VH-VL binders against Carboxypeptidase Z (CPZ). Designs and how they scored, part 16

Target 1, 134 residues: Carboxypeptidase Z (CPZ), of Homo sapiens (Human) (q66k79r27to160)
Amino acid sequence: NPAGECHRPPAADSATCVDLQLRTCSDAAYNHTTFPNLLQHRSWEVVEASSEYILLSVLHQLLEGQCNPDLRLLGCAVLAPRCEGGWVRRPCRHICEGLREVCQPAFDAIDMAWPYFLDCHRYFTREDEGCYDP
Key: E = the ipSAE of ESMFold2; O = the ipSAE of OpenDDE; V2 = 0.75 times the mean of E and O plus 0.25 times the DockQ between their complexes.

## First folded at step 13 (VH-VL; framework fv_sotevtamab)

Design P4 (from N5 with light chain T100P; at its last look DockQ between E and O 0.67; V2 from the best seeds 0.00; counts 0 for: pae E 2.3 > 2)
Fold by ESMFold2, look of step 13:
Structure P4 (fold): chain C 134 residues (1-134), chain A 122 residues (1-122), chain B 112 residues (1-112)
Amino acid sequence: as target 1 above (134 residues)
Amino acid sequence: QVQLVQSGAEVKKPGATVKISCKVSGGTFSSYAMHWVQQAPGKGLEWMGRIIPIFGIAKYDPKFQGRVTITADTSTDTAYMELSSLRSEDTAVYYCARGDYDFLYSYGMDVWGQGTLVTVSS
Amino acid sequence: DIVMTQSPDSLAVSLGERATINCKSSQSVLYSSNNKNYLAWYQQKPGQPPKLLIYWASTRESGVPDRFSGSGSGTDFTLTISSLQAEDVAVYYCQQYYSPWTFGQGTKLEQL
């Protein structure tokens, strides 16, 4: 069993890794993900129509270049979590926490709330559980 | 072929308001940011602001903040720029121009409207 | 706020000769992860709206003649017209679209 990961079901029930196909996430360091994603989206059509994905696509313009690429790639790791060899990795909580500290002022400047899907206690996990560091 | 078609020239008095339309013809509207650019007679291009139509989110250059309102109507594929409290210094040609808002796929302003002359005089 | 500065402000060039226009940004417009410079060049002919010539510093827009080329990286960029044609009389603008979007002051290119 892989270190730092929860027990996984037998191979017939393992996650199926598919090619990452989101243009806003095309510069991610990995190229495979899975469905359903961490927000329970079940297809590319659903993800691409979601307000969460569209928000990621505008972040650079909204924040005037601040927090790019790190915050966008953090969001990508929620919408298209890394999938490797049948194993799905949640993004790391400590990375989320660090980025929130750095990026919160940019959101404050435009009077915009921190996005709910980037709440560091949702969809993110601890280092000792084998998280992915985007 | 996509075109940005702007409303016609306007003559205004100081203190008035002008609202210029920019309609997308022959292409998609909601996939792009719509930018507005001022060009005073004999002067260079000056970015005024832009809107992201799908969210209705606008951003303005501080020079124009408080006098400019940029809006979009996705049901008619039309963006608007409204400039209030007009002064003679606002006499200019006003352009709309589109650009992809996605950072990895932005090529600057790839399609421009024909321009709208606004003349402010007493 | 990224300030774009062009040089020269005005340039006169004989037909068939080479024209060069420089553009300097106050901050880098290079995104190192994709190795792209977020810099565009526009041509504005008398009585017309601006037209996109070059994006990503060196990529020619469709339909733009081969005599137009862009070069440079980071903060220093050049637009080159290898052999001036009469139809190239225009004002040329550089523009960064990294964030926030700003234009250079323009360079008026005239036939000598």
Scores: ipSAE 0.465, ipTM 0.788, lowest interface PAE 2.3, mean pLDDT 88
Fold by OpenDDE, look of step 13:
Structure P4 (fold): chain C 134 residues (1-134), chain A 122 residues (1-122), chain B 112 residues (1-112)
Amino acid sequence: as target 1 above (134 residues)
Amino acid sequence: QVQLVQSGAEVKKPGATVKISCKVSGGTFSSYAMHWVQQAPGKGLEWMGRIIPIFGIAKYDPKFQGRVTITADTSTDTAYMELSSLRSEDTAVYYCARGDYDFLYSYGMDVWGQGTLVTVSS
Amino acid sequence: DIVMTQSPDSLAVSLGERATINCKSSQSVLYSSNNKNYLAWYQQKPGQPPKLLIYWASTRESGVPDRFSGSGSGTDFTLTISSLQAEDVAVYYCQQYYSPWTFGQGTKLEQL
C-alpha cells in the first residue's frame, strides 16, 4: 500500500510512529519507525546495544562492501521497521530470499551464518500481504 | 580523553617474531575498529590491517598477509599486532589507530598510538 | 586496492601564502548511499603520529584551524592551507577508507 493510507495493510500492525533515529539505518527510505520493533526491542537503547544492530553496523567491513546497502537496509527493516499512518510496514520476503541467495557466499567466506534476525520466513511477508521493498 | 598506549620499542633479529600491544584508555574499545599502520624510516604510511574487536575478525593488506596477525582482548581493551618472519625491511614505526567500524559514519583514524619502533638487524 | 596518488611530493610555501596539495584516487571513493566521500587528510610532524585533519573530504576534525580545508569529490581531492603558518610544516597524507584503507605517498610541506 502506498504511504499515507489510513487503512491497515494486510501485513501491517497498528502502531505509534516515531522518528527514525538509528545511525546505521540513517539512509533508509523512510523516516518513521515504531516500538517494539520486529525483534521486540522497545527502545533505542536496547536496539543500539543489540548484537543485531552491531552486526548491521559492521556489515560493510565484514563483507567488504558486498551486498550493501541492500543487506543493511534489509536488516534495518527489521530493527527499525517502517511506520506509516499508524501502521507498521513489513519488508517483502522475496527480497530477503533473493538477497540471501546472492549474499550467502559472502557470509560463508567469513564463516558466518546468515543472521537469524534476517530469517525470511519469520520477519518478512509475502507480496500479497502488502510488503515493501526496503 | 581517549588514548592509545603502545608497548615499547623492540629489537629483533631476522626471522624472529614481534608482538606489539595497543591499549585503549579513556574510552570504549569494542565500539571501534583498531587499525595497524607501518611507517618505515623516512617513508610513508602503510595500512597493515584492522580488527573489529567485538567479532574478532581481522582484515589484512595483501602485502602483510600470512605474516601479520591482529588480535584483540576485549577484557583488557588491548589490541595486538604480531609480525613474524621479520626482515630488515620491517624496520619501522608501527602505529595503532582507532576508527569507527560503522561504514556510514566512518571518519578516518581519529586517535593514534604513540608508535612502536621495531628494529630488525643482524 | 584503491591507489592514492598525491601531488606534489614536496612543496615549499612562504609564510602567509596558500598551500595546495592534491590527491587522486584510482577509483571513486564516493558512496552513493550517503553521498559522502570516504577521504581523509592527515598531518604528521617528525617523531609524532599522524593527526587527523579532515574527514569526509571536507569536514574538519575538532580542533583543526580554519585555515585548513578539504575539497573535492569522487577521485580528485585537495587540501588547502589558506595561510601557511610555521607550525604547518609537516608531511601530509591523504587516505581513502572506502575499500579498505590506503594512504597516499605523502606530501612534504616546507617553509620557503
Scores: ipSAE 0.763, ipTM 0.903, lowest interface PAE 0.7, mean pLDDT 94
ESMFold2 (binder alone), look of step 13: mean pLDDT 92; pTM 0.943

Design P5 (from N5 with heavy chain G99D; at its last look DockQ between E and O 0.38; V2 from the best seeds 0.00; counts 0 for: pae O 2.3 > 2)
Fold by OpenDDE, look of step 13:
Structure P5 (fold): chain C 134 residues (1-134), chain A 122 residues (1-122), chain B 112 residues (1-112)
Amino acid sequence: as target 1 above (134 residues)
Amino acid sequence: QVQLVQSGAEVKKPGATVKISCKVSGGTFSSYAMHWVQQAPGKGLEWMGRIIPIFGIAKYDPKFQGRVTITADTSTDTAYMELSSLRSEDTAVYYCARDDYDFLYSYGMDVWGQGTLVTVSS
Amino acid sequence: DIVMTQSPDSLAVSLGERATINCKSSQSVLYSSNNKNYLAWYQQKPGQPPKLLIYWASTRESGVPDRFSGSGSGTDFTLTISSLQAEDVAVYYCQQYYSTWTFGQGTKLEQL
């Protein structure tokens, strides 16, 4: 038990925690993640080769600094979900929805759709379910 | 070591179109942005545009907007810059340059092609 | 559009002496999120492409000699060569990559 936690938050899943090793997520508020991630990637090699990760890595360039680092961290919460005490934590849906509202114009400006792996309904959970703010 | 190799020199007539290639070797292509920079003889550097290859999203300087098209082929690790309606003022060396983000932010243009001379003359 | 202005346009410095090139941006290129200045310095020798020397205003690119240093923040930046070497004769450009990409007009550094 890396974090010493003995209880499962409502929005958490049992998992083996590993050290977070993604450069584009190095400033995340947590240091442990798990495999598979929320996109079912099962190794760092797969994650780093994914278009999702590459998008996050060029997000600043792509959006000209808009919505960074918040949007990037949102993506990190999906690509490398927070793991504490043997439990996977899920990011809060309302944070995702808020950022989508604010950042959607930036995506529209470059004729890019909201990233599918940032689907607020698919990968994010409600606050009352024990989510965290990435 | 990552290298950018550009296509050879071009001689064009006014009104013609030129297309220059920039091939990446010794490294990855899809994770970076590729810039194109113009340098007229004896003049300074001027940014033309950039593309994010994996998404095919290009941005251009307004000066070149409408005449320049930047594309990328991720299958061949090659970026392209096409400049149409050529003028004598377009006589210049054109560079491709990689922007390394190191998976976070931009760290400048760290790798440059050798340059391609385009001469526009009647 | 952020305009970059270098000074001087040209300078001549004796070998072993300090060379100083200034660069001003029309707007701040300091990014609040990471507290980094999106300012780079390039060296270009005749017949060669530019070479990245400094990024984030003060970080030397790999392989760049210690005699090169960058300083400044916000809108005012300086490239310093502490002891000029013969191989340092070149044109130097500052560049902001905070909003789009713009270069200074260049500074020609010659040997006295």
Scores: ipSAE 0.194, ipTM 0.756, lowest interface PAE 2.3, mean pLDDT 91
Fold by ESMFold2, look of step 13:
Structure P5 (fold): chain C 134 residues (1-134), chain A 122 residues (1-122), chain B 112 residues (1-112)
Amino acid sequence: as target 1 above (134 residues)
Amino acid sequence: QVQLVQSGAEVKKPGATVKISCKVSGGTFSSYAMHWVQQAPGKGLEWMGRIIPIFGIAKYDPKFQGRVTITADTSTDTAYMELSSLRSEDTAVYYCARDDYDFLYSYGMDVWGQGTLVTVSS
Amino acid sequence: DIVMTQSPDSLAVSLGERATINCKSSQSVLYSSNNKNYLAWYQQKPGQPPKLLIYWASTRESGVPDRFSGSGSGTDFTLTISSLQAEDVAVYYCQQYYSTWTFGQGTKLEQL
């Protein structure tokens, strides 16, 4: 006679997985994402028009070939978060932190601040919360 | 069809500055990087630099660093190249050209302006 | 800073014959994630801007005749014109666009 009970999460906490449709993220290791994304964009049209997505599309040229694809794919994990089995997965914080350390000098060289949407503590989760390496 | 239309030919004295415009018509401006290329008479193509207009960020070849300034105006879909401290060796045709700034979908410089002759002489 | 070197500097070829132009880069222009070589070829006739012929080393731009082909990978690339036409007399440039944008010195293709 088990002492505990299993509860399904509320429907409001689940996610509907849709096909990933961002050309700049076409080489991501996953094929499904959800809306709203981690920045609260609710459609492909909104994402594609956003300055965040446009920055990802230009990163290789801006950083003179440095940090690509890793930094671009990290940003893809914010704009098109991995959706698996009806649940949103977030990239690991330690991956973000490692990339920031390696890539910050490339941003400094062009006098550009680290992108706000790559804040490692806001959009990236700890390993014990089930994060993935993008 | 998209067209890059450059400002007209210029004659300059040594030590002067020239500013050339490149206007995009019949296509998008904000989705591309805009490049400038020098070609001296009878010589090859030399990349000078480029700008990404939506961010206003330029990069220059070291040969021209310190003398070249590339800017863009997204309200008029126009890029500019300014070359200072002109020498006789700067006599050349100057081209603007575009490429898609998304590395995964860049085809190289697919559209070029007609060229602008700058003559530097006394 | 990737240096592009073309050979030969000039080439004379009879109409209907094959022309071959080589281009070497000082480092690889192959992007492993998509397996594309970021190498372009341009044709330039006197008084005209350059015209894109080939991108990704081997993909013909729209409207470019089948006699033009590109091949190679990594650091070694070739432009081939299978049967030279009079209108193909021009200067040809290779260019890398993997990291910055650098041109080869050009190859002048002349009619014998």
Scores: ipSAE 0.530, ipTM 0.824, lowest interface PAE 2.0, mean pLDDT 89
ESMFold2 (binder alone), look of step 13: mean pLDDT 93; pTM 0.954

## First folded at step 14 (VH-VL; framework fv_sotevtamab)

Design Q1 (from M5 with heavy chain S106D; at its last look DockQ between E and O 0.78; V2 from the best seeds 0.56)
Fold by ESMFold2, look of step 14:
Structure Q1 (fold): chain C 134 residues (1-134), chain A 122 residues (1-122), chain B 112 residues (1-112)
Amino acid sequence: as target 1 above (134 residues)
Amino acid sequence: QVQLVQSGAEVKKPGATVKISCKVSGGTFSSYAMHWVQQAPGKGLEWMGRIIPIFGTAKYDPKFQGRVTITADTSTDTAYMELSSLRSEDTAVYYCARGDYDFLYDYGMDVWGQGTLVTVSS
Amino acid sequence: DIVMTQSPDSLAVSLGERATINCKSSQSVLYSSNNKNYLAWYQQKPGQPPKLLIYWASTRESGVPDRFSGSGSGTDFTLTISSLQAEDVAVYYCQQYYSTWTFGQGTKLEQL
C-alpha cells in the first residue's frame, strides 16, 4: 500500500468509480464512490434498503442534533467510500476514534450501542497508510 | 395531493384514554416522520412527539412522557396517538403533521391533518 | 430544549402596509454543512390547521404569495408581509426544527 494511495485488497475485479447517489450523503466532500462498498453492498437498491443507511438518515433526530454532520459523514465513508482515479481511499481511523469519544455520551443517553459498521479498526485506516479525513 | 385525515371528535371523562388516528393518502407514509401537536382552546401550538415509521422509534416531549403513546401501522399508512389519564387541561385540538426525517431534506411540517377535538369534562 | 420567543404578541396593521414579526431562538438553528437555518413560519386561521409558509428561514413554500418573506440567521429571524391583505389576518408561529420541534408562542395579526 503506497503512502497517499488507497490499497485495494487482492481481488479479481477492477475498481470503477461511479457517481455518488445517496441523498443522505449528498454533502460529502467527494462525488465518486464504488461498488462493492466497505459492507459489501453491490447496488444502490441494496444500500438504500439497508439498516445502516436508514440509521444514517435518521441520525440527526436520533441524537437530537449532536454529532451531525461529522458522524453521518463518517458513516457515508463506509457506505459510499471515496473513489479517486480508479482507487478506493479509506477514511482515517483517528477521525473515527475522536468522534467516538465525543459522541459516545449521546449514544449512552439513549441506551444505544455504537453502530457496528462504524468499527474504527475494521473500516478505517491509520494515517501512515494514506487515509483521508471524511 | 398528499392528505392527512384524522379520526373524529371525542368527548371523554377525566381518567379515560383517547386514541386518535391519522391516515396518509396520496403520498408515501414510510418516507416521513409523523408528528402530533396539541392546541388548547385559544392557545398556541405544543409539540407532543413524533414517530419515524421506517425506523420504528417514537420520541415524546417530557410534558407528555408517560401518558402518550405514538404508533404507526405501515400496512394501513396510519399513525396513532393515544393519551391516557385524561385531565380537563387536555381539552384541545390535536393535529398530526408530517416532516422528512432526513435532516438535509427537512422542510418543516409541510402537511397537516384537519385536527381532532378532544373534550374532557367532568 | 430550544426556546422560541416571538414579538410582538399581537399587532394591528392597515391594509397595504408592512407587517413585521420577530422570532428569537435560545440557541443557533444554523446547520453549517448546508448553511441553512432550520426555522419555519406557519400561518393559522381560525378553525383551520396551521399552514407552512416558509422553511429554512427564507424559502417560501410552494403556492405562498411573494408578499411573504423570511430573513435572519442563527438566533434572530423575521417574517415580513410587504403589503397586508385581508386574508392575511391570522396567527403566525415560528418554529425551530434543528433540535426537537419547538414553536414560538404565536403572534396575532389583526387588520387595523
Scores: ipSAE 0.593, ipTM 0.839, lowest interface PAE 1.7, mean pLDDT 89
Fold by OpenDDE, look of step 14:
Structure Q1 (fold): chain C 134 residues (1-134), chain A 122 residues (1-122), chain B 112 residues (1-112)
Amino acid sequence: as target 1 above (134 residues)
Amino acid sequence: QVQLVQSGAEVKKPGATVKISCKVSGGTFSSYAMHWVQQAPGKGLEWMGRIIPIFGTAKYDPKFQGRVTITADTSTDTAYMELSSLRSEDTAVYYCARGDYDFLYDYGMDVWGQGTLVTVSS
Amino acid sequence: DIVMTQSPDSLAVSLGERATINCKSSQSVLYSSNNKNYLAWYQQKPGQPPKLLIYWASTRESGVPDRFSGSGSGTDFTLTISSLQAEDVAVYYCQQYYSTWTFGQGTKLEQL
């Protein structure tokens, strides 16, 4: 369980790329991901059963269309990280922080906390480290 | 084949509360959302609310907010709709209907219950 | 809230003729991410629950005859029955499911 770690992950990790097969992330700009994902899920079954995935799937309804698809795709970058050329690419922290600033009021309006798996410090990396905009 | 079977007709007095059930058979309950729709005699369809059983969250139309409660029992594959403070205007057929909770793959309400008539009269 | 408005309220059409029902949404129901219109059409006969005919504005539900078709995008949509059959007499509803769920007021289709 990675919930106890507070360190910033590297921008890219060596990995075996697989085809992206996740419904709620089917509109992602990339076609390959890897296991384990940034939450240490090791199979599609585990990802699809996770509360994080379910939240992404209902995000549009919860926020009344606000902040989508950007926020959903941000979540997809964590649940199904981009994989290219045998490397996992991590999403940019400044993108996460920007979206949090813009979308925080929408979460406040429904008395919901910012999702933990969208922790900009835990799962995102700096632009100068080779991150991408999901 | 997937079927939604609702509880039987109800006759209630004004001010009373009614609770209708909707049981899913022949398919998965937790993989979908359950909607409730009201239809007064000779009138159109009105969405009341929905629940996502696996997520445990319900959403209501403001028109019914405060009087309607939608719940789900995943152990029995049954959704419930409770309407309180009944009025004569609540006399209607109430439908449960299945829909997808994944927005990217939502294709409407594809399976409906047979409907439950609720009559409110003094 | 997105308001759905159908036209006409009622329509009488001869057997074998084309029936056209329009539906307008107060806001666009087109999702930019997947370019899908979150618009459905339902058929309801007396004493029966509604039946899904069309979803995503133009995709026929399984088992729906080819004479039924949906078109449109954004805020303006149309249900067309190319050749009316006797069994098509019913009330038809459009519905948006882009933001919450709202129905049109319904269109009663009768045989002329």
Scores: ipSAE 0.373, ipTM 0.818, lowest interface PAE 1.2, mean pLDDT 93
ESMFold2 (binder alone), look of step 14: mean pLDDT 93; pTM 0.955

Design Q2 (from M5 with heavy chain G99D; at its last look DockQ between E and O 0.40; V2 from the best seeds 0.00; counts 0 for: pae O 6.6 > 2)
Fold by OpenDDE, look of step 14:
Structure Q2 (fold): chain C 134 residues (1-134), chain A 122 residues (1-122), chain B 112 residues (1-112)
Amino acid sequence: as target 1 above (134 residues)
Amino acid sequence: QVQLVQSGAEVKKPGATVKISCKVSGGTFSSYAMHWVQQAPGKGLEWMGRIIPIFGTAKYDPKFQGRVTITADTSTDTAYMELSSLRSEDTAVYYCARDDYDFLYSYGMDVWGQGTLVTVSS
Amino acid sequence: DIVMTQSPDSLAVSLGERATINCKSSQSVLYSSNNKNYLAWYQQKPGQPPKLLIYWASTRESGVPDRFSGSGSGTDFTLTISSLQAEDVAVYYCQQYYSTWTFGQGTKLEQL
């Protein structure tokens, strides 16, 4: 990558799929994930201790029930990405951007910035690249 | 078991500022929310605000907004509540209380400090 | 803000009798995503901090006697003590934690 520029991740990466075992993502539409996740966490212990996971766990309290479960599931797509057929699938950028637009007022109301781990450009891919709707 | 230990009683003049501490022992600190609750003598419980230590994000009741500051030190497992421009009406017992989210659900304020009496008098 | 209103303000009950305290929220505290009521009950004795009794409207906190029970959904909730004991004399508060945190005004439970 050129210096100072971020590279969009590929839509899918080869990976070994494992069973999804994350309580806050138990209602995800898929049952298999992989390590490392999109944040480079390499174990459930690291994921569960992460600030990102903790934020998802308190999301209801922070946003007073707004934007759930969609925003939480968006986070799950990053913390525990979908794994199918030996490939990691990435969530769709347009879904992320849509939710950000809808949920921005809720974050503004509590003077909180959009979570960094939900960066639509960094962790999400275009629909024509085979992304999925979390 | 988890315990919350608060700092001792305070006597202040009107217009002064008081800062109360709440130290967590016997458990984790950063993964929970810490609340502060006011109780005037013979009166009910009033929520003042809360902080999530790992993020440093605090939320306040509008009644106390502008006068109250809640902070947390994760290195010492201690939460603080600072109340400025004290009035006689601020004479009360102040409690810290932990809120456990269990990574998805909230179970209320399950652990409380012993309370700190703040007396505001001329 | 969600306003919590308890009834009655005070109640006197004989030992062994049932005590009932009601709590009403100005808005529903039922979360549609998990179908849980974000409603808690606390007990406070003189000179002591509040003690959590019930959360999610009907789940007893660990160590809480079986004679305490919570019921209700949406905006109307009830705390019931099936058989009053002497140690149950206290002030009881309901609390919503659905949107911010607000307490009822409290109900003083006394022994007849």
Scores: ipSAE 0.015, ipTM 0.648, lowest interface PAE 6.6, mean pLDDT 89
Fold by ESMFold2, look of step 14:
Structure Q2 (fold): chain C 134 residues (1-134), chain A 122 residues (1-122), chain B 112 residues (1-112)
Amino acid sequence: as target 1 above (134 residues)
Amino acid sequence: QVQLVQSGAEVKKPGATVKISCKVSGGTFSSYAMHWVQQAPGKGLEWMGRIIPIFGTAKYDPKFQGRVTITADTSTDTAYMELSSLRSEDTAVYYCARDDYDFLYSYGMDVWGQGTLVTVSS
Amino acid sequence: DIVMTQSPDSLAVSLGERATINCKSSQSVLYSSNNKNYLAWYQQKPGQPPKLLIYWASTRESGVPDRFSGSGSGTDFTLTISSLQAEDVAVYYCQQYYSTWTFGQGTKLEQL
């Protein structure tokens, strides 16, 4: 589903919703996701071994809770994007941008770059394109 | 049964450095944060710092910042705490303890090492 | 930084009686996403490492007797021993693990 548009019923293999099974994302407001995810991971085994998922699991301790839970849930929306009614919904760009403003000082304090998989232009869409707030 | 086994007691002179090991056996090393806690004789527990071995990042209490270094060796499942510029008031038992680094599943420090007595005397 | 203050510093209780230890944090340790208080209680007997009794303010660790219970939320917490046994003579610590890790100063529980 290019540019986050939800105009047509998806093909079965491109919009099959599965149960969300990531412990670090267990408090997400949704229970279903799809593969491949926005980083092109194709299985839970691949996601759980990824550096992106590991970073999300340690974020609270790294940032001392300064921008959790919102930042972790933002990452969850990339690694386990919401799948609803056979459609994949992408997270909202303005939420990503707002969180970056709040959280960037915490990343600077530990000399860590903003995570590449939280690039607000790459993985996040605008409100008029059907996004959701993770 | 997971166990944290610490290195033995040490006697040091003021100004020296001590390095204490904490080996994890019977469980996963890299799935947890490893903490270090100081307890002076007859006194309470004081958190010194922790490391997240899978990420390699340590954090320290300001009271110890600059004198303490916490490291981990994932090839031997061992965490280390090094305390430099030792003073007589550093005489204490030092504990390692583990906690899940994933905040949703943190249950406090559920497993502790046996403690290592460090005596600093002239 | 979150400061943890216990009261009383020392407590003497007769066998079979109720013991109550209070712990106050300088700011909330409640995490809104899971509605859990990141507050733990530890017991330490002479010559031993601390032993985890309670986590998330009220959840007993495996193997901890039912007479131990934890309660409270936000900034005010209580450890209760419903009927004191001789083996419960120890020092008790609360600890927050919401933002960094801070112990209370300890409460020495003695048998009257």
Scores: ipSAE 0.514, ipTM 0.824, lowest interface PAE 2.2, mean pLDDT 88
ESMFold2 (binder alone), look of step 14: mean pLDDT 93; pTM 0.953

